# VH-VL binders against Uncharacterized protein ycf53 (ycf53): the designs that were tried, part 5

Target 1, 237 residues: Uncharacterized protein ycf53 (ycf53), of Cyanidium caldarium (Red alga) (o19887)
Amino acid sequence: MNRIRFISLILNLDSCDSNIQEYSRLAYVHDLNKLMDENFVSLLLIILKLAKNSKRLQPTYHNVYLFNLLKSYALSEIDGYVLGHFSRGFVNTLMHYKNAQYETLESLLSANNFFEANKFTQQILLELAGEQSKQRNWMYFTDVHSINHQSVSDLNHLWELYSQGNFGFSIQKRIWISVNKNWKKFWKKIGWINSNSKWLKYPGEFMWAVNAPPGHLPLFNQLRGVYVLEFIFDYYL

## First folded at step 15 (VH-VL; from q5 with heavy chain G103S)

Design w5
Fold by ESMFold2, look of step 16:
Structure w5 (fold): chain C 237 residues (1-237), chain A 120 residues (1-120), chain B 107 residues (1-107)
Amino acid sequence: as target 1 above (237 residues)
Amino acid sequence: QVQLVQSGAEVKKPGASVKVSCETSGYTFTSYGISWVRQAPGHGLEWMGWISAYFGDTNYAQKLQGRVTMTTDTSTSTAYMELRSLRSDDTAVYYCARDEWFSESDFDYWGQGTLVTVSS
Amino acid sequence: DIQMTQSPSSVSASVGDRVTITCRASQGISSWLAWFQHKPGKAPKLLIYSASSLQSGVPSRFSGSGSGTDFTLTISSLQPEDFATYYCQQYNRYPLTFGQGTRLEIK
């Protein structure tokens, strides 16, 4: 990968490979150390600022990953000013999400802190479900009807983008459909129950990393029934 | 107020079975699980297993697999633990405790304990 | 299964003393460890969860620390009601396992 290719990927100007996860590992890890120096980092930050100001930059699996890698190479003398234009988070900034909680969620996801991102996702869902769910600190099954459709879509978008498509309710829904909506097969495929069909112990038996089974995160408590998650899959995704 | 009230003490002979009840109040029974923990005289605490009140799914300690059955009755908000083929080393105080799947804090409320004595 | 080993097995102390109890796991358990207080004739009581988080209603003289395999419960100024047996318990994975207990006795 050369510098022109990196720029085209971060600006979403290049075609997507069929195996994005493997391509990303090979292309980004091995090539980036060869590409990054003070001048290229400065150029990328300027290009991102200009693309943001022109409103043509949209978040993708590729540019979210590349922006996170760029942050690891940013130099202190320039990153505060230019990266500060994305202070609400890369995706939040580009998509103009209104809920301030999504800034916190994005911060956790961008740091690969999936454990805390999962906990914070539960807090967001409770807030969206209304006052009774918030007071109770869990969602009664009819409370899901109060959740705004766009809010679920935005929440899912963050999870998808920061996991390179491995996590999110949308991935979970696809897997659920692929097993003919059979809940036990679904839970096993996403790794919530083990091979003996026994529930895993929260938090230590779950995987808090991107190499977890597809659909593993975010967790959703099934021990209060399947209705809430089923409603999210059927009506909000 | 959350409360777990267990059945009274039992004296059993080897080979018999015992069924301890744990009646709950002050919370939505089907929204939590129940763990069972025992303590033999002169020994520490031993986790026996867990049951989901909603689905009735269980997870038993391997040592007790095949001898223990945990059940619930949602109409009375009561959990049960049955231990079969009793041995003298099953003499213990048996506790139920509330459990929550999405919590970093387990066993926040406990029953008062039930002494089961197994003697010939 | 994860074995939990407590030290010491017992400790004699006076009111006002600082007491330290340790717990070692046979393998890494991150911070997924709880401490319980158990008095004769009473149910166990949760004191500390996630290695260092104080349960609601527990006095601030109780504190926990550690991660990985080595954990500590500290009582900063012992009170008369603190004489009990203390257990650590891992919840990193099933089966849940407890330490053998530490008896805290009055001198």
Scores: ipSAE 0.653, ipTM 0.847, lowest interface PAE 1.5, mean pLDDT 86
Fold by OpenDDE, look of step 16:
Structure w5 (fold): chain C 237 residues (1-237), chain A 120 residues (1-120), chain B 107 residues (1-107)
Amino acid sequence: as target 1 above (237 residues)
Amino acid sequence: QVQLVQSGAEVKKPGASVKVSCETSGYTFTSYGISWVRQAPGHGLEWMGWISAYFGDTNYAQKLQGRVTMTTDTSTSTAYMELRSLRSDDTAVYYCARDEWFSESDFDYWGQGTLVTVSS
Amino acid sequence: DIQMTQSPSSVSASVGDRVTITCRASQGISSWLAWFQHKPGKAPKLLIYSASSLQSGVPSRFSGSGSGTDFTLTISSLQPEDFATYYCQQYNRYPLTFGQGTRLEIK
């Protein structure tokens, strides 16, 4: 990939489908990193501005990555632009999420604070499930069905975007299905139990970084039963 | 209120087995796990292992593997810890404690302890 | 395994004294450390979790601090009922491990 190809992706001239092959996505990230220099950063900022203004900027894996990458340069011009146009978060701004909690979640995810993002995700779900769930600090199956479908979708989307398709309920579901919905195989595949079928210790034995196995995050307390997550897989995704 | 009530003191001979019970109340038993901790005379606290009440999955301390078995009875909300091939150095007070795996706090409630004495 | 080392092993103090107990982990455990109080003939009692969070019902004179490998339990003003043995515990990774304990006795 060259700089022109990259620009075309930013401008959404290519497919922005979330179903982009993982290999292509990873190759994109790898090539992008090789293309980065000060001049290119400046150009990318201009392109980002233009894309935003023309309402062609989409919340894709590569655009989220680009946005975070640009922020990492900590240039005054970039910071000013971000504060002025994406103060609520990149995805929140583009998707017009109304729930302020999603801004907080995105902030955590954008900072690669997956541990806190995971905790906060659980809190959001409890709140969405209702006051009783929130007070109990646990969702019963009877509570889960009350959660708004769009809310779960949005949560999943944020996790997918900021993990480059590595995390999220949809990823977990895919893996779950791939092992014929066998929970033990699922837990092994996503790294919640080790090769000896022993549960990892929360939180220290879990990986809180993007290099974790696919589907590793967000965590869900399976030791209280699998019904909540199963329900999410079956009815919300 | 949450309560964990353990079985009474035991006196065993070397080579024998002991099974200590921990009856729980005041909370949803299957929503938590149970950890077992012991204290030998003149020594500190030692974690023995834990069990998930829902699935029955266990994780034992390595030094006790092969000799310890933790089980649960969901119908009675009771956890059991069996220790086999008892030795004199197994003499200790054994505690059960409520242990939530997916939590930042564990061991918030304890049983009263069970003294197990191993002597010839 | 993560080894937890407490200091001192024992401490003599008087009512009203400020008491500090330290716990060191052999490797980083973030903030996943708990403090327990243990009196003879009684079950251990959780005092502090997540290194600095006070368990419900525990007097405010108890406080915890630290992260990574070094942790501290502080009793700001010792009360008669505080004489006991104190243990730190890491729950960052299996196996869970306790410090050797600190016996707090009356001077």
Scores: ipSAE 0.781, ipTM 0.903, lowest interface PAE 0.6, mean pLDDT 91

## First folded at step 16 (VH-VL; from w5 with heavy chain S52I Y109H)

Design x1
Fold by ESMFold2, look of step 17:
Structure x1 (fold): chain C 237 residues (1-237), chain A 120 residues (1-120), chain B 107 residues (1-107)
Amino acid sequence: as target 1 above (237 residues)
Amino acid sequence: QVQLVQSGAEVKKPGASVKVSCETSGYTFTSYGISWVRQAPGHGLEWMGWIIAYFGDTNYAQKLQGRVTMTTDTSTSTAYMELRSLRSDDTAVYYCARDEWFSESDFDHWGQGTLVTVSS
Amino acid sequence: DIQMTQSPSSVSASVGDRVTITCRASQGISSWLAWFQHKPGKAPKLLIYSASSLQSGVPSRFSGSGSGTDFTLTISSLQPEDFATYYCQQYNRYPLTFGQGTRLEIK
């Protein structure tokens, strides 16, 4: 991948979400490493500044990944810009999420800490479902009615963007529909039960990385039946 | 308060079966799983398997596969463990314990134990 | 299956002593290890989970450490109620397995 193509992808200028399907995630990372030096990093930062000022920049999994990678270079110029313009996180800033907890969630996702991001997602859902659900530390099935579309959409957006489209409630719903809403087939396809239809042991048998099965994360506790997750799929997505 | 109360001690002959009950109270039974653990005299603890109360799904330890059946009765909030084709080495204290899928705290509440003695 | 091996099998100690019990897993289990206390005639009691996290209501004289395959339980100053058998238990994957136990006895 050449530098001009790369700049086009991060700035949403290549009408090429279909073109990205031609590149594996590993090939994307490999090509990016071959392109990077201090001068190119500085140029990318200038281009990001210009794109943000023109309001052309919308979060995609490409520019989320790029932003996170640029931050990892720990250059003072990058740190200064991040502090001045993205202190609440890249996606939070661009989307203007109102819940301050989404800053923490984005920080965990950007660090590839999917284990803690999953735990924090469950905490957010419990708080959205009401004080009784939070105190009990699980959601009684009727508590789901207190959650709203925007909160679920915002959670889902963060998971999608930081997993290169592999995780989130929306991908889970799509898989659930693809198996005619059969819960056992759904659980197997997203990797919550194994080939013998036995539930995996939390946390060690789950995969906490982007190469997990599509829809693997976030986890949703099935011990208490399917009502809450089904309601989220049917009414909040 | 969470309580798990098990049925009383049993004496059985080899080849018989035993069914131990675990009556729960103080929590929503269908919101948790139940694991079964046993301890033979002079030996350590051995996990036997678990059951999800809501679905009835089970996962049994391989060495017991084919001899054990775990069930629940949601109307009485009771879990059951049946062990068939008993052998003398099945003599043990059998425990039920509550389990939670998202918990990093294994087995937070236990029954008092049920002694099953298998002797000729 | 993941085998859990404890050492020593038995420890004789006095009130006030510091005691260390070790547990080795046959393969890596990250930090997914619990410690239980078991007294005759009683149900087992959870002490430590995630290798080092104290269960609520457990005295701070109990501590756990380790990751991967090697783990320790430490009692910093024994009390009379601490004489029991101690088990480690992995929950990295099914089947859940326990160590063979370490009996802590009065010296």
Scores: ipSAE 0.553, ipTM 0.799, lowest interface PAE 2.1, mean pLDDT 85
Fold by OpenDDE, look of step 16:
Structure x1 (fold): chain C 237 residues (1-237), chain A 120 residues (1-120), chain B 107 residues (1-107)
Amino acid sequence: as target 1 above (237 residues)
Amino acid sequence: QVQLVQSGAEVKKPGASVKVSCETSGYTFTSYGISWVRQAPGHGLEWMGWIIAYFGDTNYAQKLQGRVTMTTDTSTSTAYMELRSLRSDDTAVYYCARDEWFSESDFDHWGQGTLVTVSS
Amino acid sequence: DIQMTQSPSSVSASVGDRVTITCRASQGISSWLAWFQHKPGKAPKLLIYSASSLQSGVPSRFSGSGSGTDFTLTISSLQPEDFATYYCQQYNRYPLTFGQGTRLEIK
């Protein structure tokens, strides 16, 4: 891939569909990193501005990665632009999320603070499930069905976007299905239990980075039962 | 209130087995696990292993592998720790403690301890 | 296994004194360290978790600090009921491991 091809991606010539092949996505990220220099960063910022202004900017894996990459350069012009146009977060701004908690979650995810993002995600879910769930610090099955479908979808979307399709309930569901919905195999596949079928110690033995196995995050406490996550998989995704 | 009540003191001979119980109350038993910790006279605390009440999955300290078995009875909210092939260095006070896998604050509640004496 | 080393092994102090106990891990354990108080004939009591978080019901004179490999438990003003043995515990990885303990006795 060359710079022109990359620009075309920013201009939303590619689908924002999450079904983009993982290989192509990873190749994109790899090639992008090779193309980066000061001049190109400046150009990308201009293109980002234009895309934003023309309302053509979409919350794709590529654009989320690009946005975070641009922020990492810590240039005054970039910082100013971000503060002025994406103060609520890149995805929150583009998707017009109304729940302020999603801004916080995105902030954590954008900072690659997956540990705190995971904790906060659990809190959000409890709150969405209702006051009783929040007070108990756990969702009963009877509480889960009360969660708004869009809310779960949005949560999942944030995790997918900021993990480049590596994390999220949808990813977990896919893996779960691939092992015939066998929880033991599922936990092994996503790295919650080791090869000896022993549960990892939370939180130190878990990987709180994008290089974790697919579906590794968000971490869900299934030691209290599998039904809550199963319900999420079956009815919200 | 959360309570963990352990069985009484035991005196065993070398080679025998001991089974200590830990009856819990005041919380949902199956929502947590139980860790077992022991303290030999003149020594510090030693983690023995833990069991997940809901699934029954266990993780034992390597030095006790093959000799220890942890179990739960969900109907009575009771955890059990069996130690086999007892030897003198197994003489200790054994504690059960509430353990939550998905938590940064485990061992927030403990049993009162059970003295197990192994002597010929 | 992660070895936890406490210092000192014992300390004599008077009521009102500031007491500091240290714990060192053989490898980085982030902030996943707990402090326990243990009195003879009683069950251990959780004081601090996540290196610096005070357990509910524990007096504010207890505090914890540190990250990585070096940790500290501080009692700002020792009270009569504080004389006991203190243990650090890492829960970063299985197996869970304790320090050898620090016996705090009255001077």
Scores: ipSAE 0.836, ipTM 0.936, lowest interface PAE 0.5, mean pLDDT 91

## First folded at step 17 (VH-VL; from w5 with heavy chain S105N)

Design y6
Fold by OpenDDE, look of step 17:
Structure y6 (fold): chain C 237 residues (1-237), chain A 120 residues (1-120), chain B 107 residues (1-107)
Amino acid sequence: as target 1 above (237 residues)
Amino acid sequence: QVQLVQSGAEVKKPGASVKVSCETSGYTFTSYGISWVRQAPGHGLEWMGWISAYFGDTNYAQKLQGRVTMTTDTSTSTAYMELRSLRSDDTAVYYCARDEWFSENDFDYWGQGTLVTVSS
Amino acid sequence: DIQMTQSPSSVSASVGDRVTITCRASQGISSWLAWFQHKPGKAPKLLIYSASSLQSGVPSRFSGSGSGTDFTLTISSLQPEDFATYYCQQYNRYPLTFGQGTRLEIK
């Protein structure tokens, strides 16, 4: 990838995000880092500002990563711009998510804190499912239908965007379908059980980084039953 | 309140098998797992393995592979640990403990222990 | 397997003393360490989880600290009921493993 393409992506002139192969995702990230220098950072900031002002800035995998990369430079100009225009988070701002908890989730995801993001995701789901679920700290499969469809979609979207398409319910569902909805095959493919079909030890044996297998996150405690996740797959995605 | 009640002491000869039970109450049995831990006289605690009550999936300590079998009966909310081909060094107090697996504070409740003595 | 090494193996102390027990893991286990108290004829009791989180019902004189490979259990002011054997346990990876134990005896 070259700098011109980066510019095109920021301006939403190219929809290549959907065409990026899973195996090239990490390579793409690496290439982006190599292309970054002070001059290019300055240019990207200008382009970002223009894109934002013209309402052409979209929450794509590339733009999310580029935004975070820009933030990592910790330049006063960037910080000031972010504070002024994206204080709620990049995606939250662009998508106008209504749930304030999604700002916290995005913060965790943007920091690559997938462990805490996962825990927080469970809490969000419980709250969305209703007071009873929250109180018992457990969601029944019958509670799934109480969750607003857009809420689940938004939640999934955050996971996908900040994982470059590697994580999220939609990814999990796709993988689940690809193995003919066989749970054991599904668990093995997403890395919840090992090659001997033994459950990994939570949390230490799970991978809390973007290099984890597709669909690895978020985690669900399926040892209490698979119906909650199944219902999420069937009714909200 | 959560309770784990184990079966009584056992005396076995070498080569025999023992099956210890752990009856649980005060919580949804199938929502958790059970870990087994033993302590031989003069030694420390040793993790033996874990079982999921819902699926019955197990993970055993490698040294016990082939000799240990953990099972559950959901109808009675009881976990079982069978140890075969007993030898003298299997003499120990055996404990069951509640193990949620997805929790960060497992082993929050224990059985009272079962002494298993292996002697010729 | 992850080996857990406690120190000291035994310690003599008096009521009111500050007692410190250490546990070292053979490899990094993040914060996934628990401390147990074990008295003869009784079941082990969970004291600390996640290296520093106090289990419900456990007196505040117990505290845990550390991360990675080095961990510490501290009893700020020893009480008569605290004389027991203490074990650290890693639950970062299977198999779960315990330290060899630290026997806390009355001086």
Scores: ipSAE 0.831, ipTM 0.931, lowest interface PAE 0.5, mean pLDDT 92
Fold by ESMFold2, look of step 17:
Structure y6 (fold): chain C 237 residues (1-237), chain A 120 residues (1-120), chain B 107 residues (1-107)
Amino acid sequence: as target 1 above (237 residues)
Amino acid sequence: QVQLVQSGAEVKKPGASVKVSCETSGYTFTSYGISWVRQAPGHGLEWMGWISAYFGDTNYAQKLQGRVTMTTDTSTSTAYMELRSLRSDDTAVYYCARDEWFSENDFDYWGQGTLVTVSS
Amino acid sequence: DIQMTQSPSSVSASVGDRVTITCRASQGISSWLAWFQHKPGKAPKLLIYSASSLQSGVPSRFSGSGSGTDFTLTISSLQPEDFATYYCQQYNRYPLTFGQGTRLEIK
């Protein structure tokens, strides 16, 4: 029965049953790990192939995790399928992202290399903000208006998917709204300032793992003011 | 070109206060922070604390908490460090250095140093 | 606070020599360590950050290695301008702390 639930999640049917939609991300990880054997791995791969070939497959928190778990089994059939159909990355392939840099970002996120993924995200944002931001190596508050809406959305989607919904500008926005847009409460809740309201030391006092506070990543420098992040929250998400 | 120019040498008596200035140029002052580092004669370098130019937020070394105040004046692009209740062991060269919150290579530019001598 | 301990406290060397200086942290600091060069009458100068990354404008004869608690600065072929005191500095967390210094002197 539990195996049937995981097949439903691959096929993106998790919203068809109220109990499936409530199935927590942590419970998904625990239950899937307990059920995996070579026969179930083979079955899940067959279902994934069929879903992809039908063009029905959409990236979700659950099937991104499942795809990475399947890869970890290192079966030659899995490796061959990944090479043949997902060499650009699972989400990039399914979503047809236009920015080639998102292949690199996805690779870093899929490896749980959040430190480098964060640095690469800053590089992408600077390039999107235009030549003056690129030359300064930081974004002046008026440069944010040059950022492409779809590029921010795509970048955020990668962060959400590869953190099981824990990271991304969209998660940060929800938390920011939940504290009535109070910046100090927001920074404390996402773990950028400590309990004494002191800024954490970059990079060593930040958490570069999925178990960090919700919204902890990607980082965005607030010590140059809040306008750029506020603009991203208000107008691009 | 980025430059940090500090105020001149000071001679103070025990119990007095000193305020060292660090005037910056060649970059957007409010986009960076300033750290203060000192070196007593015969000793190594000691980090004292830092200040964000944009918000004025500070973080002081525990040893100096209660005796040090760091401030900025954005109209003159100048950072200040005030050390109160001076003791003879506060005799040192005091440096300001540029600090960036999101950087792995902080302290990329330094002031020339300010000698503060505390003696009777 | 994280204590940083350097060895040796001083070293006497000749131009062309290979010199190594070690730094030990009292707690794990990952790779969040910098090396500074300090000459009399001058401000300190950043050489290495993130344990092994060379700062812009620093000669390639300087290199750094290590992670966790044990770190090394190496000067592969000593030049006359390299005689100075060298400090390691951790930035894993506040307060930032320096080693006591290693004085590199001409033989």
Scores: ipSAE 0.674, ipTM 0.858, lowest interface PAE 1.4, mean pLDDT 86

